Miniprotein binders against SET domain-containing protein 9 (SETD9). Designs and how they scored, part 5

Target 1, 299 residues: SET domain-containing protein 9 (SETD9), of Homo sapiens (Human) (q8ne22)
Amino acid sequence: MPGRLLRGLWQRWRRYKYRFVPWIALNLSHNPRTLRYVPEESKDKVISDEDVLGTLLKVFQALFLNDFNKQSEILSMLPESVKSKYQDLLAVEHQGVKLLENRHQQQSTFKPEEILYKTLGFSVAQATSSLISAGKGVFVTKGLVPKGAVVSMYPGTVYQKYEPIFFQSIGNPFIFRCLDGVLIDGNDKGISKVVYRSCNGRDRLGPLKMSDSTWLTSEIHNPLAVGQYVNNCSNDRAANVCYQEFDVPAVFPIELKQYLPNIAYSYDKQSPLRCVVLVALRDINQGEELFSNYYTIVS

## First folded at step 22 (miniprotein)

Design W1 (from U1 with D12S E14K K51T R64E)
Fold by ESMFold2, last read:
Structure W1 (fold): chain B 299 residues (1-299), chain A 85 residues (1-85)
Amino acid sequence: as target 1 above (299 residues)
Amino acid sequence: KVTITIEGSGVSLKAMLKIRKIIDRAIKRAEKLGGEVYIEIRYSGKTFTVTITVEGLSEEDAEEFAEKIEKIAEKLGVKVEVEIE
């Protein structure tokens, strides 16, 4: 191809390349692995939004019921339409609390990872990666993950297209870029952690949390919220999960929002909350590490 | 309660890196002293305001923290406003 034509195409291509991506997120990278990107051929959804929603509701409901002692006080602050759903359980809990007052009883609540196993037939957790010289990874710790299952969620603060992610993006390898330019900052340390925690406190309704902040701690309440530690596939490690974007619908139960590991950066937002789930591309056996197909962009 | 305010408009990448360094050191120092840290970053065009709030420090620790942050900001040539309540 002639040099002059290539220069003209390159100038047009250069302008196109930067039109749809925030300038600052790309220019502040000091590490080639600072922006995650899903390839064009991976845009097709493996499962429907209804299947994603159904799975999240099933898991979050199970987590909520497992922790019901703490939830009953929060329910008293909610509308009757929500509170009435749990009236039978409130009656049983009242009798159970009365019995505990009169006798010694061990807590019978399960750990969140056991609830995940009982609900989906598998559990996942972070551990040292099987990749040489790698940090953390995510493993199937119990059970078998069927193809098409929601296995994990990518936690973090959600930034709409054109919302600035200036200081947060500097030296940050946990920024995930959605196909439409929405960014998720999954870093659980430093400024990213503090920003998420500040947004979580901002959006609280009294004692009711509108997002999950426990993914920032050692005691995670939503065991799916470990997706920021899922490593890239490589020639030696084929991908077994993919990312799938999901917008939280307006009808999402208010009492279950406490398990969403994402929060919008802006308080007054015009867009639904974006979440990203990881979906199994094949059956995944107990003991296997999760690997995703994504790219890091540096320019 | 200690409040640190950093404002800027149309700043260079170099200046942004200096401000980020102050933010990181403020977070790390406050947490080492047992403080709870909150941050808000507001933008209007090229203008930004970073507000860092630290709660749960004794009066003595709050003064030590404020002095340390002011020294770091002075060394880097960044104007900060520090308020103790």
Scores: ipSAE 0.694, ipTM 0.911, lowest interface PAE 1.0, mean pLDDT 80
Fold by OpenDDE base, last read:
Structure W1 (fold): chain B 299 residues (1-299), chain A 85 residues (1-85)
Amino acid sequence: as target 1 above (299 residues)
Amino acid sequence: KVTITIEGSGVSLKAMLKIRKIIDRAIKRAEKLGGEVYIEIRYSGKTFTVTITVEGLSEEDAEEFAEKIEKIAEKLGVKVEVEIE
């Protein structure tokens, strides 16, 4: 029986292997595009890549442990040392809870937002923006976001420099532009949603999801994956967050890749997966809306 | 399985916008019918191929879907190839 599943995966993979997109210089000057970009003056990372990685690993490990009973298929594919690590972490967590709560509460899975709060001391969610024209915004829902904290991730399909995004870019306000010209399409609807799902389906290795696709739904597994809804600052609303580019290291735990809200458009595995995180510029209180200091060029 | 193929070479912006409109309508209809939608966009110089794949439709829904996309494409003056497997 295992040989048919591998053939099905290989046939699906062969169908998607040919997404080599040559550069088309489309003179797109006639379609206003909302490009979010980093000013050259903002080249300096607010926090280290190590601090970003440490935060993501901490959150994703906590999400993985919270859903551990659903991870059996993934765990079966992992080295014994990795399985034992998670079993030991669960045993410690259960001992800690038994010491605090005399209640025989069955291991209730928490909501992802509650895991975020327990892990980082705050939670964030999408809500209606205080800016009527913006529609959606992102708020601190619980706790205090300390200065320098990773507060969100910008989800979406990652396009390398010169990968054509023509069809996806039409009327799309959710394209983020990195300094190096990498693009992230954070649109959760229409063609952009289908492109992301198609790439996610391509890169899936049996039970191993290589990216999160739940950010396209109401049932978000990674509660940080709302950064596309962070509004730009204005004269009346000072920035309290900035974007920061982060390349996912090759050593990133394969079992935790299921929480990465980004996927490469191309199957070119030679480039690291670009993520964009939002970092707090100051302490941000519960109930505050997140505002970024990035310019949206409508070009 | 329904496969929609749209090819173009050196097409105008107006033609590209028509193709985008077909893509958006295909996606919206396939999702409404409960289908799993996938897309591939390939480029070769000035030539491109858009392949939309819809899985999980009934035979009846696949035929209705195909006919509706063809009628949209015809009205827009865009050649599309639709295959039902």
Scores: ipSAE 0.788, ipTM 0.941, lowest interface PAE 0.6, mean pLDDT 86
Fold by ESMFold2, last read:
Structure W1 (fold): chain B 299 residues (1-299), chain A 85 residues (1-85)
Amino acid sequence: as target 1 above (299 residues)
Amino acid sequence: KVTITIEGSGVSLKAMLKIRKIIDRAIKRAEKLGGEVYIEIRYSGKTFTVTITVEGLSEEDAEEFAEKIEKIAEKLGVKVEVEIE
């Protein structure tokens, strides 16, 4: 068996086996990709990248239109064709709001979670997990999640495989490892929070926000960005979502980047921004907690 | 504007944990004072540089912040450079 230090770290690793955690203290000088096992189905995508993109654009457009009165500075920087698109979409939305307003006053601006419900037919939110000692979890709060739906996104700063993540990884259970070694730090507190905000400020172009920083706050603007709180499946809790990696295409609308809950640690234009979505493996009813098909195995 | 710089090369895990404690306390203290905190962590070979920038503090709060961080770093045996602009 390893020495006292290695045994102590081994015990801490086993303690977190139902959540993804980095075993970084033992791997500062070694390749960490050899310390994990992922399920076979994680190698195959449940839905196409086109379907993921379509869903994100649909939700992000709805969020943008809901907050349209605060988007004027951004709109002034966009091509006229893009501005006219949103004016046309807003005209259709105002028609729907006008009909609803005849029955409900003061509902011209909805909470983001309600926009998610109106757009996808369901909403999710974090709450105390049904698992004792797991802390927070993510629940379907409204509606039905159909099999194959994008139900959440894993937020955080994205690190390429060649970028060391030393200080951020210490005691950090929110680091997600992609299949190719890309890491996403989904911790919304401490050094991780400040690193994300620093990268967000670095990449801002005037009023144009290149990522969503509100997932770090109590008032999130992208209600999908709660995936860091989705707990892993276990023998007693079957998975109902899986992780699916998605590279943001170069043509992604610049005005909608404000809702992407990810930002690259380095200003590296040679790689697309990695996002991770959570996709439903089956229909998920209102009130159910999400459990992912992601775990580590001691070998 | 207060800038804290921590530099090291090939340091031990224990030294990195001490540096992490300084980072955490700097963030907590600056936010308590209402400052905006930014961090850049750069690696070049085995050398790293941590730069913490705190903006939006009064001169009095900036001096108090700098003094506290220097004291913590001294107790932990970590060399820091603190600059107030």
Scores: ipSAE 0.718, ipTM 0.918, lowest interface PAE 1.0, mean pLDDT 81
Fold by ESMFold2, last read:
Formats: C-alpha cells, structure tokens, sequence
Structure W1 (fold): chain B 299 residues (1-299), chain A 85 residues (1-85)
C-alpha cells in the first residue's frame, strides 16, 4: 500500500485514471510526461454524420413538441411554414392518443427521459458509478441500446486551439480533446459552469436560446447531455461506447438549438459548432453502465 | 453590480494558480449570497484580463463581498480592482 506521504497523490491519480486527464494538472505533478492513447478503432466513425444529425433532429423535435406550451415566444419568431409544421405534428399526435373524451390533450408533459425512450427505444441517466471512487456514471435506465445508436452527448464550452482555457484547465478532469485539438470543457461546477453560462447569456437572442444550459442544473431538458459522466474503460470494464465528433451544420433548425449542450467560447462564425456524441459499440442492455474507450496512458 | 478585474502580463504559473483561487472563491461566495455570476477571460499577447461580474446583491452584501475578495487577494499578493455600481 502507498505510504502516508504519497496517499494524497495516489488518491488523485486513482480518480483521474477513469477520466480525461487535464493538461495543466499533469504538468504540475511528479510525472509531467503525458501520452494520449487513441485506439485505432476510435479514429473511424461508426455512423455517418448524417445519421448523427438525423438522430439529434428526431430527439430535439420530440422534446420541442413535448414542451410546446412553453415555446410560444420562440414560435412567434419563426416562419409561418415552420409554425404550421409543428401545429400539424401536434394535431396528429393528439389524435393518436386519447386520454379523455371531453378534454383536449394538446400539451404533452412527459419527462424528457420518457420522450427519449419513446423516440429512440431507450433512456439513459446519471447515477453513482459501479466503479469505486469514480463518483458518477451513466446507465441505460430503460430499453435496449442497439449497436451504432447515439446514446449521449458530451456537454460543455468549446474552445479552438487559439482560445484561452488556461484557468479553466487547472485541476479539471472534464476536458475532452478532439482529434484536431478542439477542446470541450464538460465540468458542470465552478469556473467552468460560470464560463458556460456567460457564453450562453452572450449568445441568447431574445427568446431564442442558442444552446442548452440545463445540463448544468438538476432539471436537464436534453436527457442525452450526460456524457461528461461516462467513465473511461478500465482493466476490468470493457468499453461499450465510443466518442464521435460532429460539426453542427449551418442549416440546423434555429428553434432546436436550445437543446445543443455546447457553446463556442468565442463568438466566432468562422468555425461550425463542435459537438461530440457517444455511440454504442455493441447492444447495451437495461441496467448496464456506459464505459468509453478513451483514456490516457501516463509514462 | 460588483465587478472584479484581474490583469496580468507574462505571469508565472504560480501566480496564475493564485488568481484561479481568487476566481474560485469569488464564484463560491457570490453564489452563497444569491448573486448571479458572469466571467470573461481575454488575452492580448502575453496580457490577460479576467472580469468577474456579480449581479443581484443588496448594497450591504455587495460591500461585504467586495471586502472579502479584496482581503483574499491581499493575502495572496494579487492586485485586483473591485468596483461596486
């Protein structure tokens, strides 16, 4: 067992070995060299960008319709064709499910997790991890996740290589590094939380929300936005999801941007918004914890 | 409205860790008082500016908050500017 003097360092290393290793934290440690292992399998996309987009649009549309009664300000800013589309979709949905003959059910009040299940055939949520000292994890709570399904999204503030992340990176195990060097800070506490909220407020256009900030709260509106709590695989826990990078296309419906759990640090229109989804590597059964194949080997 | 401004140019990593501690304590204290916190970090060459804005505090709480942050910054040897509006 480690000696008393090294216990603190060993406890911190044990926690970090299941998560992304912050660049600054390793440079402050006894072992400043850091190797990032990227498995050859994780460099190839499991599903197309078009399949990712289709899934997100399907889920976000369902969430929007479920919350339609609270979308009136946004709807007033949309073209009539778009408003008419949603009104038609609601009319068909209410005709298909009758609960009371004398009362119109034109509003759906299902929880977001129930909408996810009805839309994709499964739901996920965070809970205490099955790994000792790992803290939170993400579980399939209902249904079966088929191989190749989009299971979750990695939330957070998105930084280009030239953008400052220095203070945010100190002691921060939630920084995801994309293959091209784009960073996503998925920490929902402290300076990271405040930075995200500041960017979210900056980009808001009246009633139009350009990103989702509810992943920072206890009442998450996008139930996919729990990916920062997916633990990396370990010696005795095989990976069942991988990360896949996705750039949001310019044609993305403006009324659905409220569910994107990412926001660019700078208000720069030269680069598309980067998102990261988690994709199932195999069928995943109800009750299973998600484990990703992304980890760092310290030399 | 309370505004905390921290500027630096070519500072050491040790100095940046002290600044991070001030940022963390400012956020925690402001939220404990019920304030809404905003932050912006800008770089220009080797210089940086951290601006923390806290809204929704009473005048008494704003003064108490400002005094505590100035005390913490003084203890750490970090120059801060605090403005109450």
Amino acid sequence: as target 1 above (299 residues)
Amino acid sequence: KVTITIEGSGVSLKAMLKIRKIIDRAIKRAEKLGGEVYIEIRYSGKTFTVTITVEGLSEEDAEEFAEKIEKIAEKLGVKVEVEIE
Scores: ipSAE 0.727, ipTM 0.922, lowest interface PAE 0.9, mean pLDDT 81

Design W2 (from U1 with E14K R64E)
Fold by ESMFold2, fold request of step 23:
Structure W2 (fold): chain B 299 residues (1-299), chain A 85 residues (1-85)
Amino acid sequence: as target 1 above (299 residues)
Amino acid sequence: KVTITIEGSGVDLKAMLKIRKIIDRAIKRAEKLGGEVYIEIRYSGKTFTVKITVEGLSEEDAEEFAEKIEKIAEKLGVKVEVEIE
């Protein structure tokens, strides 16, 4: 049915214009005025890589301490200086540790989003977008996001140039393209989900996870890892976040890698792991939806 | 444990789309049965190898899964190798 096909194409087109993905080239060949545009300010960094790293370490450390039920095996694998650091931090920052043990419940006291709020002063989560037919969006659920804060991370499998994504790119609206051609597949379903989990299992070192796979599930452990659902800005929705690329330094604490929502497709480790964070362009109030300055130019 | 191996040519788009269909159906069927799915895609020049591994299925579910995938592959004209351990 021609009408059903046109309705299906219209629905997919609307998803693409509010998602971070390439537009289908067929329309570009028939409309030369339609171009993808990345605003110039999205290429400049709002905050330093050092500030990004500091924020991620602060959040990941807080998440690690909150989930102590799963960390005892990991702690046994760490150097004594690192174990002593966490024992000191746990004793100082979470004075309820013995009470948790006495409760005999064997689960974290706080939800990850509560830990995010206690750590950064705000929390975010995905929900139905305020844009009609856009599907999911990301909202500030609690607190106030200050300008320059890291508010989210774009999850997914990281492909260097010429690595085999084809296959995964067919009909995939969640591919983020870095300025240097590195691709991140943020699709949490289908072959993309399976590829990510396969790489995560490949890179695991005993009890040590080298990436976060929970962003693929209904109960995510890193509450920042919802960036694939941040919609693009529009005439009625000004951008309030931008994307910043960040390469994970080699000295990144191995026990915290379990919260990085990215993993390299190739195991060769020739390049640092690329992550992408979303950074606030202004103060963002509780209840606001996040919108990025990435969009497709349509004429 | 069920292993499905598919070889193909990276320059044949029509064949790649058929193999993608098999991959998608294998993932959906295995997840419906409660299996854990892993995939590795390797390219060698103009050819590629897809290896799909499904773990956590009973022997009866593994046999049913294998038969279903072989039937889909036959319908699409794609040669697959299936191994149950």
Scores: ipSAE 0.361, ipTM 0.792, lowest interface PAE 2.8, mean pLDDT 77
Fold by ESMFold2, look of step 22:
Parts: sequence; C-alpha cells; structure tokens
Structure W2 (fold): chain B 299 residues (1-299), chain A 85 residues (1-85)
Amino acid sequence: as target 1 above (299 residues)
Amino acid sequence: KVTITIEGSGVDLKAMLKIRKIIDRAIKRAEKLGGEVYIEIRYSGKTFTVKITVEGLSEEDAEEFAEKIEKIAEKLGVKVEVEIE
C-alpha cells in the first residue's frame, strides 16, 4: 500500500522526538558532550509564573462555583472565612433567580468547556488530528486564543529526578521530560492510569481530592487537561504553543487542588508539585489544531 | 478484594520484566472483570515489593482472577502471593 514505508519512517521519527525535552527557556548552556538546559526565570519565559497561577486560579474557581451545589462535604472541611467567601460569590452570581432557584439549579450547570469559554474567551478539546498518522490532537473549538494565553495543561504522575519509573516507561510515548529531569507520565492507559489513581487515592483527605483524575476518563472536569494529545510541530505544521513549567505554590487553595491534573509519585517527599502548561506563541483562531515546539541541541 | 504481592530485586532486569508482564496481565484481566485496581511499588535498597489490590469483584470473579494470575506467574517462574478477602 502507498505510504506504508513513509508512515514507518514517520512513526520512528515520532518516537525519536519523545526523547527530547521541550525548550521553554531562551538561554541554554551548551556542553559539547552533553545536552544541557539552564532555564531562566520569568524574563525568558513567555509569561510569568504569577500570570500562570492567576489564570489557573481563575479557571479552577469558576469550575468550583459551577458545581457548588455538589461541594457540600468539601465546604465542611474549609475554614469559615473561605466558606463565607464562596457563599458571598454565589449570592452575587445568582442575582434575580430567587423564585425558582432550587427547581432549576441543576439545569443551569454548565459543561466544563462552556465554563472555560466564559472564563478565558476560548475553549479547547481533543479530536482526530489533522495529521493522518498522529491519531488524536487538540483543537481550539470556540473563540480566539490570544498570544501568551495558557491554553492547556500536561496531565500525569510526576516523578522527581532518579525516582524509579522503569516499570512505567516501557513502551510509553507520553513521558514528558522537564528541563531539570523531572518526568510527567501522561499516559491514560494501563499501569500509568493505575499508578495515577493509586496516588490520587493515597493523597485524598476525606472528601478533599488533592488532584484531578477525570482526565483519565471520557468526562473531563478540567478542560485544560488534554495536553498529552498536543502533537509536536513538523515541516508541515508550525508550532503555535510552547511548554512552560510551573511549580504549584504552597499557598494554593486546597479546595481547588481537585482540578490539578498532576500528582507526585512519592508521597513523603514535599517538593513543590510540578505542572506543565502550554502557552500560545501567537493568536490562534477557532478551528486550528495546537502544535508544540521542541528543540534539538547540536554541538 | 484480591491482593497480589510480588517481591523482586531491582538489579535483576530480566526478573523485573517478567514481573511487569504479570502486572500488565493483572490490570487487563481485573478491568475486564469490572474490578477497580490499585498498585503500590515500594523500593528498599536493592529490593522492591509490588502490591496490587483489586476491589469490586464478586466472590466467583475474585477466585477466577486469583487462579489465573497464579497460573501466569507459575508459567513465568515468578513467585506471587495471592490473598482473597
């Protein structure tokens, strides 16, 4: 059949590209014998860590409020000041619907992608890629993505440098390699899925979930958590997003951690949780597929 | 509830690959039966322990699952400990 040999070469090239760590810093230190990445803070990133945090908090709060009537057990675990804040926000948001509120409140719940659109002015979703051999891809389904916007998150279990991943790395094309050697396993099948769910159950505090596991299902609660299906750029497809690493600060609201699509493999190691976001390199129109950049360092 | 415990050495890659096959088979079979699977892998020096827990199986399915995993482990020459609760 035509294209079988060419498709074979593409499949080998695709697997080869997963061995490279995406570049998200402008300055690199080069070693002729070893590839090295020396990331610089904010100045060399597309957007600041503060801007990433602000965006995630904005989206996660909107998702939380959209489903507030089902958060009662979580609210009972929160300080009264936090609980009161959300009750006040709901009162302002539901102005003028007092008569039929109880009868219609489930009817007014929006789907997560609608909340994303309402909050950021665009939405994304996975679908069949425009590349014949790539399988799935991620598309802007509604709205326009401005340059510098956080468009997606790379989900998965986070492994610190030198943590054992043997077992999970065998035949796994969804390992994302951070510049400092941190790994994120974004595979939603097999042992990777089971490991993520086990860590999620391990870290759960009663009704409080410390991470989002719905990215492993067909009913995704955090619509940003589709980044593992963003294809890398190629000769036929220019990049329109880049990867940017983000460490979750200690002050992150506990009730919003349920939307973080990442969890640390080692429970007893208290380093900051690493997340990876995808950031728009230019304005991206409705209907466009997302393609990430990657870098190869040559001596 | 079915618990599978496997012990091994982190320096014996051939044995680790056989254990990985058992893990993959256990996950696939348990999910086919509608079970909920959990896994914990602990390392201590040169050794490791894999604990696979499967919940939500009927007594009949749990016995069938345990028997099948024991047969797979015997075929691969890997010692496993299976407990049904």
Scores: ipSAE 0.493, ipTM 0.837, lowest interface PAE 1.7, mean pLDDT 77
Fold by ESMFold2, fold request of step 23:
Structure W2 (fold): chain B 299 residues (1-299), chain A 85 residues (1-85)
Amino acid sequence: as target 1 above (299 residues)
Amino acid sequence: KVTITIEGSGVDLKAMLKIRKIIDRAIKRAEKLGGEVYIEIRYSGKTFTVKITVEGLSEEDAEEFAEKIEKIAEKLGVKVEVEIE
């Protein structure tokens, strides 16, 4: 499809959305069983935005270099300052591949989960929850998570206040409400999956991917992107993570955006992309399940 | 490539719920056939347009898919436009 035509349609839609969005948003918010929110007492950030950014950049760069054989086309499109950063790393990577060929080794790259462990000292993954009838949960599979660490990211399509979310909200327990009314739809199935994929394809610029779509698949490239499966705390399960909102800064490296598990529903670039990270409230040991301090309102 | 277009009113909740059923059925069937599904939802004034695009189907699978979706839409009383390319 012509990208200019799609952008034109979304720009017209943005200008008209306020005519009906309050009606749809009010109807959707009146169904609280499908809405997650952060309590007012969770307003304070546990760590700085700079610390969140630094952690994401460190993890995403490690993931990028690990997948080196698939990044050459992207690198050819980047400014020289960015290419110089990776040119020495490309030389080291080619030298490493040459050594593997000389020794006839079978393994040439690491799994994303191992890269996470090598980078942050821990890894997480989804598995069957320790809570009866909760379905999936998220566990520390390797290492120790220190207090204040970024442990996970809440994936999904990001809706600005008053953007239409009616069809996506029906029977959907994965809609997360930020403090300012921004919504993130973390459902990896059905219409939510298809909406995310459509936005991801819309925003792609040649080989440059502007978001990660692999959290929708069985082969996740960003191992942090499992936060939609972190269960609520309860009297029997104390919270060990909290949610922290993070706006992606304009200086975020374009070649690393392929690991951001969030994408804006509107093509409009007037607002920064909202992400939500999960931050450890205490040290979390290997084998522990993550539990968050958020609530679902039941009517 | 199969394109399904559905138009409706943003204030008719019953019609919108029926359209959601069509969207869900289209996604489910297209994925079973190995198709890749895309959705665009556009609002214009008091109306909306849903465009569902399915790629990667054979000509035979695309025709069967289109017939099944048209039948479901007829049973629900929803007007759909289906185009096969």
Scores: ipSAE 0.656, ipTM 0.896, lowest interface PAE 1.0, mean pLDDT 80
Fold by OpenDDE base, fold request of step 23:
Structure W2 (fold): chain B 299 residues (1-299), chain A 85 residues (1-85)
Amino acid sequence: as target 1 above (299 residues)
Amino acid sequence: KVTITIEGSGVDLKAMLKIRKIIDRAIKRAEKLGGEVYIEIRYSGKTFTVKITVEGLSEEDAEEFAEKIEKIAEKLGVKVEVEIE
């Protein structure tokens, strides 16, 4: 029955319409409390780009070390100085574990969520939202998220300003719009999934994956890559996270690019890869759902 | 390998919405057959080309896939080129 599909799309649209600037502009008059005017001079950033980069490098290095035995092909392509660095890091980790774990069998590999917890002191996952209308949400599953922590990444294909996104945009509630007009398609289904996989295949250099595609599956290698399911705040649910834009530096370790849940739609060597991270506005306890405020409007 | 090529006008919204329906059906059918699906969308001025590639199909599944996409395209009044390699 065509009417149920349209109602389902419209209900999904009602949930994700806050990601679309035209809807934001139309609803500015109705909910003034959600508008954050950011003056041009005010660094919209809750944390520095250096803090974002430091967090991503720390998490991705821990993921890489945890899967080190599967990284042999990637390691063969790396400079000897980089191989030595990871061997030294593994040697230190094994010495630390031998001091603490006299008793239990060394689990040779941890789940990505366990690596996130060991690295940052918390883990996050998608689950059924506390908002009956929202479907999926993102929760702190373990530990405490401190204020200013990177708690998630918004995955998807990155479109530059004025890049055509017509086919991908139709009925898509997972398009994020950056302040500068960059778009990120975080949809894990249909055309959006296929576009992302196509770009991922294009940019692959033999064993070197230039982005994570596992966020399109049930087996996520980057446990932060769930930010597309973070629901908007409401009158009853204050925002505990915000979005922050992050341009991936050109010097980002090539072996760690396999964990980046973003890829450029067009391969432009001159444009940095835009990521969007979610940053904690306060301490967030275990079992809390993440709620974002979308209304960082640069006026 | 199956390749579907679709050309269209970037100013014909009605045609573009029909092409999106073909793309969605192609993806869904290829995934059901266990095929790996890729897409390229190229724009040139006011025109575009959509290229869908499906890999990992048997010869029989590739032929069935091609015929079904052609029948969908015909019913929508959209020209498509389908190649099997």
Scores: ipSAE 0.828, ipTM 0.955, lowest interface PAE 0.5, mean pLDDT 86

Design W2 (from U1 with E14K R64E)
Fold by OpenDDE base, fold request of step 23:
Structure W2 (fold): chain B 299 residues (1-299), chain A 85 residues (1-85)
Amino acid sequence: as target 1 above (299 residues)
Amino acid sequence: KVTITIEGSGVDLKAMLKIRKIIDRAIKRAEKLGGEVYIEIRYSGKTFTVKITVEGLSEEDAEEFAEKIEKIAEKLGVKVEVEIE
């Protein structure tokens, strides 16, 4: 009997070895390109936190406006100044569309991937990796990703330094480790899925969701929330993206928190929500697979 | 609603690995029955409590679920408490 469970774990391990921290650490000597070097005096950031925030706010505002008719319960809880801001933005968008709408049907709502394309000039999606042994990967599906763009988010439950993750860690290849020792469990299945849903339910304020849980489903509301499927670079596949840590500011719009694909494991009101974004290291063309450098080494 | 409570030592790796097998089987069974699964894991010093909650089961499915988890726990030599509300 133990041989079938071990084979199932080993088959899962083979599929996820390119994302699993202990496997990468054991194979660093064989794959030196998986390392990112950061100067000692340099912030381990490719772009500013302000640029990350500006991109997330731009995308999430566009998603919110696209689904505005479904946001009535959330809107009822917002100040009139915030409601008026969104009404004014919709009025401007509809005027711009009417000037262009000598052509195709008023689709009242677009798919999240089309909103991403309209907002950032590109879209990304999960597909079968070009690395046969890696299983899933992330591709640019439409447009051009410019150098320095936020191209994805790493979804999942956020664990503080020294917070116990024992049960969630067993056979889990989707644990991301931040430099400070914060952990993000990006696994969309089993105990990790159930933990994330439980935390999401805990932190919900009536109609106000404090995080996106749709990344656990086939119907993703935040099209950036696929970063856990980005494969690490190899000797044959150079990195075209890197990870960057981002703390969500306390002043983040409450109506846009529903698109954050991260939630804290513990309810701590004082700790900022850690996100991890993927940033383009170069221009990335349509049809390219995303490959990350995983380890940052401060030299 | 079905609630499964499991207590254990955070220093007994063998017991913790058995408890993980119970959790994985509970989740898989609840999802197969169309139930919604929630989990809470509390730590207190060197001990922990795992609370699994399953909602949206019929009375018959809740009883079958409870009995199945108890039989799995017994075979593993893990004490579990199961409540049906």
Scores: ipSAE 0.825, ipTM 0.954, lowest interface PAE 0.5, mean pLDDT 86
Fold by OpenDDE base, fold request of step 23:
Structure W2 (fold): chain B 299 residues (1-299), chain A 85 residues (1-85)
Amino acid sequence: as target 1 above (299 residues)
Amino acid sequence: KVTITIEGSGVDLKAMLKIRKIIDRAIKRAEKLGGEVYIEIRYSGKTFTVKITVEGLSEEDAEEFAEKIEKIAEKLGVKVEVEIE
C-alpha cells in the first residue's frame, strides 16, 4: 500500500519540479508542468497602476468606513490628519443617508459584498462553476462590471523568483507565476494556508494587520480576494478578464493594508509587495462567470 | 506549545517527500485538535530546516500529538526533534 501514496506524491511533484531551486531541477527528467502565468504578449497593462491603486484605495476605504466602529485600536495609532479624514468621510456619508432615509435606521454594517456593490456598481462571489470539472468559479452577483474595472484580486503568499517553494508547490494548482518569475501561492488549504498565516503573524504590528488572512476563511473581509477561483477560458467560454501585476506602493495607507490579500514569504522588505488583479476585458453582466486568459505553460 | 524541527537535504527528493508527508500530517492533526499551526522553512545552501509550531493544545493533546509525529517520522526514517513547552 505505501507505494501508491508515494507514486501519487511523486506524480504531483513531477508536475511542479521546475519551481524548485535550480540544483534540484537539473537532476530530474523533463516533464510537462502546468503554470498559470501572464503571457509575454500581455506585458502591456490593460489599465494603469494608478487606476488599480485608485480602485483598491476606494474599495478598502469603503470597507474601513463600514467597519469604522471596529477600527478603534487602529485609529488610535493613526496620525490626527488621517483620523480627521475618516471622521469627515463618515460625516458626509451620514448626511447623504439622512437625506434619503428617515431618522431611525441604526448604522447597520453592510456585508463586504454590499460595500463592493455600493462602491464599484457590482459585486463578485465564489460559486459552483458552470464548468463541471472546475469545481469553484467566480461570478458577478450584482450589477454590471464595466470594461477595465478591477474585478478581483489573486490572494496568497508572494515568493521572489529565486525563493524555494518546494514543499508548497507539491500538487498545488493555485500557484500563479508573474512575468518576472515572482510566484503567488493562492492555495487556501494545508501547508499553503499555514505558511500564509505564519507570514501574516510575523508581519503584524500590534492591532495593525499588514495583510488580509480572512480569504483563508468563510468570513471574507475583502470581497475581491477570490481571484484564485477564476477559471481559465476555453473554446466554449471566452475570457472576459485578464491578470495584471500590481506592485503595492510604499506610501500605501497602513490602516488599509489589512485588506491586502497578499504577503511576502521572506522577511526581506526591500521588494514591493506584488499583487495580481483581474481586470475586465469587456462589460460583464450580472450572473456571468469570470474566465481568465491565463496560459498554461506545458514545459 | 509544541515545536517540531526537521532538518533535511534539499537534494534528497525522497527525503523531502517524506518530510512533506510529516508536515501534512502534523498540520491536519493540529487543526483537528483545535491548535493554531505555524510553519517556518529555512534554506541554507543545499540543506533546509522546517519548524512547525502548534499552540493552544492541552498538555495531554500536546503529548499525544508529539508521540504521534515521532512515530510517523520513525516509520518514514526521518529524524525529527519534538519539544513541548
Scores: ipSAE 0.821, ipTM 0.952, lowest interface PAE 0.5, mean pLDDT 86

